VH-VL binders against Basement membrane proteoglycan (unc-52). Designs and how they scored, part 7

Target 1, 184 residues: Basement membrane proteoglycan (unc-52), of Caenorhabditis elegans (q06561r450to633)
Amino acid sequence: KDRLMFAGDAEGVTISDIEERTIDRNTPFSFFKTGYLTFDGTTDGVAKYWRLPQRFLGDKVTAYGGKMEFEIEFSGSGHHSSEPMVVLKGNQNILVHRVRNQEHVLRSDSPVRITVETYETNYEQLNGAAATREDLLMVLADLDAFLIRATHVAHQTSTSLGDVSWEIAVDRYTPDGLALEVEQ

## First folded at step 18 (VH-VL)

Design j11 (from j1 with light chain T57E)
Fold by ESMFold2, last read:
Structure j11 (fold): chain C 184 residues (1-184), chain A 117 residues (1-117), chain B 108 residues (1-108)
Amino acid sequence: as target 1 above (184 residues)
Amino acid sequence: QVQLQQWGAGLLKPSETLSLTCAVYGGTFEGYYWTWFRQPPGKGLEWIGEIYHRGSTNYNPSLRGRVSISVDTSKKQFSLKLRSVNAADTAVYYCARGRYYQWFDSWGQGTLVTVSS
Amino acid sequence: EIVLTQSPGTLSLSPGERATLSCRASQSVTWSYLAWYQQTPGQAPRLLIYGASYRAEGIPDRFSGSGSGTDFTLTISRLEPEDFVVYFCQQYHSTPYTFGPGTKVDIK
C-alpha cells in the first residue's frame, strides 16, 4: 500500500502542469490543515497538478484491481475545470480519470474523498476514447507519472491534497496484520 | 463477446414488487457498472440506476425509496427490485453493461412488465 | 437534469441518401459525454457512437458523430435498408442520465 500523510512534509509532491513542468517553485507549501498539503498560488490560467513522487511510479501492475484514494479541497469560484482529475502516464500512453457529476461533487471549501478503482473501465484516453485493459496494464507496467488535479475552478485561491493511498487488488485483513496477494 | 440475459415475472398487480434478474455471460464482470433501464411502450428510455461490481449503487431520484439493485459476483448476476408498483411502472425493462463513463455497449433482451389496474 | 431534444422527429429518405440527425442539450455536456444509439422496434438499443465522435466496436464507418457543448450530430453517410429505424442520443455527463426522444428514419 503506498500512502502520503503530509505530516508537515510534502513527501516529494510537486506542482506541475500536465506536461510535468514544475511551476510555482518559489511558492512554498503550507501544512496548516493537519494531514493536508496546501498550495495558495494565484491561478494564471494554467491548469496545475499535484505530481506524485517516485514511490508511486515504476512497475505498478500489482495495483490493477486495487484502488487509489485521495482527499481534495479548494477555495474559489467560477467555472469548473475541464481537465482530468487523475493522469497516469506510462509506456508512451496517457490514461485519465474525469470525475462525473463534478459540479455537484466538488464545491468550494468542502473537502471530498475521491476513490478510483484501478480498472480500465474507470479510465479513458486523454482524448476521451475508451481505455482497454491492455492500455491500463501497459501504463502500469512502467508508470512515468501520476498527476492529481490541483486547479479545480477558474478563480481559485487555494488547493489542498490529503491522505493519498494506492492499494493492490487482493488486500486482505488478517489477525496478524494486512495480508496481500501479488497478482501474477 | 459479453451477453446479458434477463428474466422475471412480467405481470404484476398494483402494490406488488417488481423483481428482475440479469445474468452476465462472457467478458469481465469486474470494474463494470451494471445498469437497469425502462422504456414505456412507444416512449423513450429512462435510466433506473446502477450497481458497481463491489456493490455501491446510484439510483434515479424519481425512483428513490422504491428501487434497489443488488449484485451476486459469484454468479455474475445483478437484480432489480421496484416496490409498490402501479400502472405507471408498465414498461420494457432492460439490463445493460456500463463503464464509469455511462455509455452502454451490451444490453439484455428486455422484459415487458405489465402492472394491471 | 439535462434535457435532450432531437430534430427532426422523423426523416423520410431513400436508401443511399445521407442522413443528418441533431441532438441538443439543455446545458453543456462536459467532455462531450454524448452517445448515440439505434433501436429497432421491439429490440434493445444498439450503441453506435460514444464520446460524441468515437465509433463503438463493430459499427460500420458510414456512422459518424460530431459536436460539443450543447449541439451534437449523427451522420449516416449512405443509408442502408437496415438503417431505417429510430435513433436516440444519450448524455452521460450527470445523473440522472437522460435520453433524447428519438428521430425515426423512415424509408420513402
Scores: ipSAE 0.730, ipTM 0.863, lowest interface PAE 1.0, mean pLDDT 88
Fold by ESMFold2, fold request of step 19:
Structure j11 (fold): chain C 184 residues (1-184), chain A 117 residues (1-117), chain B 108 residues (1-108)
Amino acid sequence: as target 1 above (184 residues)
Amino acid sequence: QVQLQQWGAGLLKPSETLSLTCAVYGGTFEGYYWTWFRQPPGKGLEWIGEIYHRGSTNYNPSLRGRVSISVDTSKKQFSLKLRSVNAADTAVYYCARGRYYQWFDSWGQGTLVTVSS
Amino acid sequence: EIVLTQSPGTLSLSPGERATLSCRASQSVTWSYLAWYQQTPGQAPRLLIYGASYRAEGIPDRFSGSGSGTDFTLTISRLEPEDFVVYFCQQYHSTPYTFGPGTKVDIK
């Protein structure tokens, strides 16, 4: 299980665009909301993402069948972003999670906890094509990026990320101790 | 290759409870959103609701309060109950397998449920 | 909720002809979360297209989909005898997930 609790420290989180072409390493984050990393800066019209640090990357196959969770809050108005909420990049592939019914789930000044179980059925390719189990396992085997959306609405004045965790699957053991199976 | 087989009583009187069960054969049960639909004869399909394999549900607001969906992971089955039926509930009912993004690649054969006076 | 309309209601064509079926949404369907199904009388629906343009597994390449926003099209490039059935569109952008009323493709 990996966690970010933001107890007065950004813990290596940075802000970037979805392509990671521009990574802002000097962002003045605030921590006045206990357990949150907050950015009050003005966006330049480009959707921004919280870029998770190295300990969430690399070989994460054991996270298959587990879950990722995080809290978000924003202040602002206008139409909701059409960008994905979660972006996973690995082995030259990109898988995303887009939140269903986000206009009713995400409201200004209302913290919300997002939970995504780590199954291919909760992800899709960036272009909207289905993700296969093999796609997800390959992405997890050599994870190069884990991004969480930071720009949620058109006229956003602040954005916050909290309590990030990614846990392994609940183990299913037989009496002889066999590990989890992966279907072909 | 996943197969869905459904069953339940096809003839009901007004005020009775509709009860259907769908069994899942083959494939993985985990990660999917197990879903019910209905289709009145000669009319379009209506999404009734879904249940995630861990038990969380989401229902069509038009049926909220009358509908419940349940899951039994050990049997790889999920069930629909619709309370207080009337003639407007006459339809073919289908179970289906959905992803988080609700397009449906596997369907049960359907069960005609007729509600008569 | 998002209302889907389909036109025409009935499309009368001959085997070998091209069929073009329209689906229109009352609101924009973000990310083209739009699917097409085929339904033979007495049978469950069969998924043809998802994401507006991606063929489902095992679907022949004579079926194609296109469109975005509010306007979507299913095309059958050359009708086979088994294709003279009903076709529905479905949106999965927002709940409740809704279906169109159908287009029946009749043999002329």
Scores: ipSAE 0.723, ipTM 0.866, lowest interface PAE 1.0, mean pLDDT 89
Fold by OpenDDE, last read:
Structure j11 (fold): chain C 184 residues (1-184), chain A 117 residues (1-117), chain B 108 residues (1-108)
Amino acid sequence: as target 1 above (184 residues)
Amino acid sequence: QVQLQQWGAGLLKPSETLSLTCAVYGGTFEGYYWTWFRQPPGKGLEWIGEIYHRGSTNYNPSLRGRVSISVDTSKKQFSLKLRSVNAADTAVYYCARGRYYQWFDSWGQGTLVTVSS
Amino acid sequence: EIVLTQSPGTLSLSPGERATLSCRASQSVTWSYLAWYQQTPGQAPRLLIYGASYRAEGIPDRFSGSGSGTDFTLTISRLEPEDFVVYFCQQYHSTPYTFGPGTKVDIK
């Protein structure tokens, strides 16, 4: 299980756009909220993302079927972002998770835990096309980017990322096919 | 290819509980949102609710309080219960397979449920 | 909830002709989360299009979808005899997920 906890250190997390262009390099992170990484900044019309560190990247095929969780909190107002909440890039493929009914889930100053199980059914291609199992496995086989949306509303003043976890399973061949054992 | 097969009683009296079951064959059960619909005679489809393979559910508010959807992952089955039925609940009921993004590519054959005194 | 309407209610055409079906939403459907289904009487719906414009697996290329926001269109370029049935649109932008009332394609 890959885990990211914050205790006064960004742990290699950076801020980028969806194209992984690092932005706001000179804006320091804050750690006022226990267990959170906080970025204070205004929304500028371009969705910002938390770019996860190297330990979340590489061959992550064994993450298939595993639960990915993180906690977010933000301050602000306005319409919710329509951009993906999670972006996975690997082998020149991009899969995204857009949170449904986010208007009822994401509220200002209200921490929420987001759970995304690592199945193709929980992802789609960036253009909205369906993701296949093959697509997801190819992305996981050489994952080079793991992004979590940091911009949630149009008039945002602060955003925070809490504990990030990603269950890793051990694949085992059985007469019934591929069996995955989740490791904690 | 995945196939859904459903069964249950098709004739009920008012105040009884509708009970239908859907079984999934030829495909994976995990990762999908298994969904129930109904279609009154000559009318459109109504979304009843969904259940994830792990058991989390969402229901149509119009039916909330009367609807229960359950899942048995070991059997690759999920069920619908609709309590306190009346004539307005007369419809063909369908089970279907959906993703997180709820378009539905596989459907059961449908079950006509008639509520009559 | 998002209310979907469809027009026309009935479309009378001949085999080989082009059919254009409209679906309108009471509010914007984010990312074109709209699906089209075909339903033959006595059968379950069959998925034709998802994401407004993507054909489901096994669906002939004579079926195509377009649109965004509140206005969506299903086009059948050349009607085949088996295409003269009912078509529904469905939004999956938000719960409760809702369907249009349907358009019936009749043989002229």
Scores: ipSAE 0.909, ipTM 0.955, lowest interface PAE 0.5, mean pLDDT 94
Fold by ESMFold2, look of step 18:
Structure j11 (fold): chain C 184 residues (1-184), chain A 117 residues (1-117), chain B 108 residues (1-108)
Amino acid sequence: as target 1 above (184 residues)
Amino acid sequence: QVQLQQWGAGLLKPSETLSLTCAVYGGTFEGYYWTWFRQPPGKGLEWIGEIYHRGSTNYNPSLRGRVSISVDTSKKQFSLKLRSVNAADTAVYYCARGRYYQWFDSWGQGTLVTVSS
Amino acid sequence: EIVLTQSPGTLSLSPGERATLSCRASQSVTWSYLAWYQQTPGQAPRLLIYGASYRAEGIPDRFSGSGSGTDFTLTISRLEPEDFVVYFCQQYHSTPYTFGPGTKVDIK
């Protein structure tokens, strides 16, 4: 049951590019938007991601069959980013989640809650090939990075992240593999 | 390999409710988006809607208000209801298994539904 | 709604020939979320290609897909007798998920 509520504190969240080549540990964040971590600064034209802190990393196999949730909001205009919304890295593998209908779902100055259940059917490889259950379990077994997209449109002036949670599940038997039921 | 088997009434009168059920065998039920399509004779396929195994749904706007999809996870079954049918609803109806990214690797055998007075 | 068109409507070829089928989308399909299906008369569709270019499990390597944006192609490198059926493209970029009208591959 890991959670970030951003009540005046960034709670270890930083900003990075997708490859984590540049990690800004001194980003000036704003908290005037209640329940959100907000960045109003100028980007350098590189896609940026909210980089989640260590408590969301490591051995997360028990999160299989659970759900991750977060809120996003942005201000800006122009074409939507082609970058994935969620990036999971672990055991030398990368899986991503891209939001369906994002041009309809993501609107300037309109907060939205994103929910992704932790099943391989909701993820894919960076190149768009299907993720297998083994791919997802290997990534979760030693999770090195959990990134959430921060740059959503071409001419963005503000980006916010809120109410991040990752709900685990409990063990249960299934004929075709272990499936965990979500537990809150 | 997962197998989908579907059934339901094939002959309806206008204003009746179409009701079809699809059962899932040999595969994982959890994590998938269980989907209904229809195909009028000699024509292309139309996506009707989906249901996630936990019950959340998404429907084709052209059928919104008339369509509902339900799931029974204990039986590994999902069902389609289409209210107030008319002749334009005559088609072969298919169930299918999809991922979040909606390509469909397994399909039911199809059920011809004919609506006539 | 994304409208898919397919050309040609009918493609008349002989066994052993190369088939090239086109699918065009009315707007860009981000991430190449485009699938191809084969449909034999009286049967459900069979998935051939997803993600514009990835063969589905069990699909022979004579089937290949390519393209991005609005223009997509299915290629059958050497037609087998069982390939003389109808082929549909389908986008899964945005709802409602739509299908093309089909290309019939017909024996000469």
Scores: ipSAE 0.722, ipTM 0.860, lowest interface PAE 1.1, mean pLDDT 89

Design j11 (from j1 with light chain T57E)
Fold by OpenDDE, fold request of step 19:
Structure j11 (fold): chain C 184 residues (1-184), chain A 117 residues (1-117), chain B 108 residues (1-108)
Amino acid sequence: as target 1 above (184 residues)
Amino acid sequence: QVQLQQWGAGLLKPSETLSLTCAVYGGTFEGYYWTWFRQPPGKGLEWIGEIYHRGSTNYNPSLRGRVSISVDTSKKQFSLKLRSVNAADTAVYYCARGRYYQWFDSWGQGTLVTVSS
Amino acid sequence: EIVLTQSPGTLSLSPGERATLSCRASQSVTWSYLAWYQQTPGQAPRLLIYGASYRAEGIPDRFSGSGSGTDFTLTISRLEPEDFVVYFCQQYHSTPYTFGPGTKVDIK
């Protein structure tokens, strides 16, 4: 199980857009909230993402079926972002997780834990097309980007990330999990 | 190919509890949101609720007080309970397979449940 | 909840003709989270389209979907005899997930 907890250091996490272009390089992170990495600044315009460090990347096939969790908190107002909450990139493929019913899940100044189990059924392609098991396994086989959305509302002044974990289910991995699903 | 088979009593009296079970064959159970629907005669479909393979549920607010969905992952089955039925609950009930994004690609054969005194 | 309407209620056409079915949502359906189903009397619904425009597996290419926001369309380019049944749209933007009332494609 890979885990990321913050205690006065960003642990290699950076801010980027969905294309992984680093942004706001000169804006230091803050750590006033215990266990959290905080970015203070407006998030108007292009959605910003937390780019996770190298230890979350590479061959992550054994993460299939495993639980991904993280905590987020933000301050702000306005409509919720329609951009994906999680973005996985690998082998020139992109899979995304968009949180349903965001209006009931994400509220200003109210920390929330997001859970995403690592199944293709919990992801989709960027354009909304279905993700296959093969797609997910291909991405996990050579994961080169792991992004968590940092922009949550239109008028945001602060955003925080905390307690990121990804279960690497080596002992739960089975060949059946790698088989392509036969549909109708 | 995934197949859903459902069964349960099709004739109930008012105030009784509807009980249906759906079994999944030929596909994986984990990772899906198993869902129940109903369709009154000559009417459209109504979403009743869903259950993840780990047991988390969401219900239609119109039925929340009376509906319960359960899952048995080891058997690859999930069930529907609807308490205190009345004539308005007469419908064909369907189980279905959905993803996190709730479109439904596999359906049970349907079970007609008639509530009459 | 999001209310879906469909038009027309009944569409009378002949085999080989083009069918155009409309689905309208009471509010915007983000990311085109809209599905289309076909239902033969006495049978369960059959998924045709998801994400407004993506055909489900095994669905013939004569079925196509389009639209965004509040207006969506299902098109059957050339009706086959088995296509003369009922069609429903369904939104999965937010709970409770809801269906349209259906359009019946009848043979002229």
Scores: ipSAE 0.912, ipTM 0.956, lowest interface PAE 0.5, mean pLDDT 94
Fold by OpenDDE, last read:
Structure j11 (fold): chain C 184 residues (1-184), chain A 117 residues (1-117), chain B 108 residues (1-108)
Amino acid sequence: as target 1 above (184 residues)
Amino acid sequence: QVQLQQWGAGLLKPSETLSLTCAVYGGTFEGYYWTWFRQPPGKGLEWIGEIYHRGSTNYNPSLRGRVSISVDTSKKQFSLKLRSVNAADTAVYYCARGRYYQWFDSWGQGTLVTVSS
Amino acid sequence: EIVLTQSPGTLSLSPGERATLSCRASQSVTWSYLAWYQQTPGQAPRLLIYGASYRAEGIPDRFSGSGSGTDFTLTISRLEPEDFVVYFCQQYHSTPYTFGPGTKVDIK
């Protein structure tokens, strides 16, 4: 299980756009919220993402079937972002997770836990095409980028990320087919 | 290829409870949102609700209070219960396979449920 | 909820002709989360298109979808005898997920 907890250190997390261009490099993070990494600043313009550190990257095939979780909180107003909540890049492919019914899930100043199980059915191609199991496994085989959306509304003043975890699952062959077991 | 087979009683009296079951064959059960629909005679389709293989559910507000969907992952089955039926509940009911993004690529054969005194 | 309408209600054509079906949403369907289904009487719907323009697995290339926002189109480039049935659009932008009333394609 890969885990990211914040206690006064960004733990290698940076802010970038969806193309992984580092932005706001001179704006320091804050740690006023226990267990959270906070970015104070307006998010007008291009959507910003938390770029996760190296320990979440590389060969992550064993994460298939595992549960991904993180907490987010933001302050602001305006329409919700239409950009993906999670972006996985690997082997020249991009898979994204867009949160459905976002307007009912994300509220200003209301922390929420997002859960995404690592199945192709919970992802899609950036253009909206279906993701296959093969697609997901290829991405996981050499994961280059793991992005979590930091921009949630049009007029955002603050955004926080906390308690990021990604469980590792183990495949077991049973008489009835493939069964997945979470080890960590 | 995945196939859905559904069954249940097709004739009910008012106030009774509709009960249907759908079984999944030839495909994985995990990772999908198993969904129920209905189609009144000569009408369009109505989304009833969904259940994730883990058991989380969402229902159409128009049917809230009367609908219950359950899942048995070990059997790769999921079921629909609709309480206190009336004539307006007469329809062909379908089970279907959906993803997180709810388009539906596999369907049961449908079950006509008629509510009549 | 998002209300979908379809036009025309009935489309009368001959085999080999081009069919154009319209689906309109009461509000914008973001990300083009719009699907098309074909339904033969007495059978379950069959998925044709998802994401407004992507053909489902096994769907012939004579079926194509286009559109965004509130206006979507299903095109059948050359009607086959088995295509003369009912077609529904469905949005999956927001719950409750809703369907259009359908367009019936009849043989002229």
Scores: ipSAE 0.914, ipTM 0.956, lowest interface PAE 0.5, mean pLDDT 94
Fold by ESMFold2, last read:
Structure j11 (fold): chain C 184 residues (1-184), chain A 117 residues (1-117), chain B 108 residues (1-108)
Amino acid sequence: as target 1 above (184 residues)
Amino acid sequence: QVQLQQWGAGLLKPSETLSLTCAVYGGTFEGYYWTWFRQPPGKGLEWIGEIYHRGSTNYNPSLRGRVSISVDTSKKQFSLKLRSVNAADTAVYYCARGRYYQWFDSWGQGTLVTVSS
Amino acid sequence: EIVLTQSPGTLSLSPGERATLSCRASQSVTWSYLAWYQQTPGQAPRLLIYGASYRAEGIPDRFSGSGSGTDFTLTISRLEPEDFVVYFCQQYHSTPYTFGPGTKVDIK
């Protein structure tokens, strides 16, 4: 599996908008919270994302069925963002994960671990239409972007990302198709 | 297309445990949230709870403490237990397949469970 | 938890007519996580619409959904004989997931 542990280094993570434009490149990251990458610059109405580095991109079909996990923490108040939590782009398609029950799951100054198993059933198209297994496998076959939401609430003062990992799954064959299982 | 077939006892006495099983045929088992509902006669549907194929569960708070859902991935089956039943538990019980975004595209045939007086 | 109400309770129409069914949520349903089902007496529900407006696989195009926030609508453009059944809305925005009380579409 690949990991980002943020021991005093951003490990190639940048801040971008959903179109992957790098934003606030003159604002340094903070590492005061061990194991976290922290960013204090937030602009109202401009949703920001952690953009994962190249080692999380490319041919990631073997990640199908595996766990993708990360930790987030933020400080702030107001209504929760309606933007997706995870954005995967590949082969000119976009799939997203939106956290259900987020108003109860995501609370200010309370670290939370997000787990998204890499199945189409945990994703949808950007417009909200269902994702198919073929959609997800196509995106994973040539992954061009992997974004994790950084702007969580309307009046945010701080946002942090920690302990990012993505597992490679072991194939488990079934009568009607390829099934991938998590490797430990 | 996936098919769901359910079974279990349809007539119970008060204080007994309701036990239903749902088997999944066709389609993939992995990635889905296997779900139970009930529908009292002439009334709307009530979500009982779900189990992810990996075993994590979420239950309706109104039934918490009485309900458990389990999964057997090798058999592609999941089961509902509801302890200490009473007349208010009389309903048609349905199993269903859900995604993380829980709209339910496949349902079992339903099992009428009657709890006697 | 989110309470759904449906209007009308019963809608009496003839084949070929347009049916409009309403569902209202007690609080906003973000991302339009609302589904519509039909249910024939003695049978399991059948998914018609998800995401407020997307037809499920195999659903005829006479069924359409619209709405956002707290107000949602199911439209059947031309009622067929098999459409005279009960329709439920369901939110999947937050747990516990809840259903509306239903609208029965009766043949006049």
Scores: ipSAE 0.740, ipTM 0.868, lowest interface PAE 0.9, mean pLDDT 88
Fold by OpenDDE, fold request of step 19:
Structure j11 (fold): chain C 184 residues (1-184), chain A 117 residues (1-117), chain B 108 residues (1-108)
Amino acid sequence: as target 1 above (184 residues)
Amino acid sequence: QVQLQQWGAGLLKPSETLSLTCAVYGGTFEGYYWTWFRQPPGKGLEWIGEIYHRGSTNYNPSLRGRVSISVDTSKKQFSLKLRSVNAADTAVYYCARGRYYQWFDSWGQGTLVTVSS
Amino acid sequence: EIVLTQSPGTLSLSPGERATLSCRASQSVTWSYLAWYQQTPGQAPRLLIYGASYRAEGIPDRFSGSGSGTDFTLTISRLEPEDFVVYFCQQYHSTPYTFGPGTKVDIK
């Protein structure tokens, strides 16, 4: 299981746009909220994303069927972002998860846990086309970007990410043969 | 290809509980949002509610808390219960397969449920 | 909820003709989360288009969808005899997911 918990260290997480261009590289993160990585700043312009570190990347095929979870919190007002909440890139493919009914899920100063199970049915292509199982497996086979949206509303003053986890299964040989086991 | 087959009683008295079941064949059950619809005679379709294979549900507020959807992943089945039926609940009921993004590519054959005294 | 309307209510055409069906939403449907279904009397709906413009698997290329925001269109380039049935649009932008009242394509 891949985990990301914050205790005074950004753990390699950066802020970028959806194209993975680093944004606000000189703006320090804060850790005032226990367990969270916080970015204090306005969200004018293009949507910002938390770019997850290398340990979440590479061959993640065994993550298929696994549960992805993270917590987000923000302060601000205005219209909710229409941009994807999660972006996975691999093998020149992009799959995204857009949170439905997010106006009822995401509220200012109210932390929420987002859960996305790693099935193609929970993702779509960036243009809204259906994602196939093959698409998802191709992305997972060589995952080179894992983005979580940091911009949630038009007039945002702060955003936080916490407790990111992704269930990853591993192959193991047993006396009964090859089996998959979820890493602890 | 995936096939949905549904069954249940088609004739009810007022105040009874509608009960339908849908079974999924030839496809995966996990990862989908299994959904119920109804269509009154000569009218459009109404979304009743959905259930994820893990058991989380969402219902149409128009049903005023009378609806319950359940799932049995081991059997690849999901069911609909609609309590306290009346004549307005007369319709053809459909089960369907949906994704997180709710367009529906596979449907049951439909079950006519008639509520009559 | 998002209310969908369709026009015309009935469209009378001949085989081989082009059919244009409209669906309008009471509010913007973001990311074109709009689907089209075909329904033959006595049968379940059949998915034709999702995401406003993507044909579902096995759907003939004579069916096409377009539009964004509040206005969407289903086009049947050349009507076949089996196409003279009812067509519904459906939004999946937000719950409750809703359908249009339908357009009946009948033979002239």
Scores: ipSAE 0.913, ipTM 0.956, lowest interface PAE 0.5, mean pLDDT 94

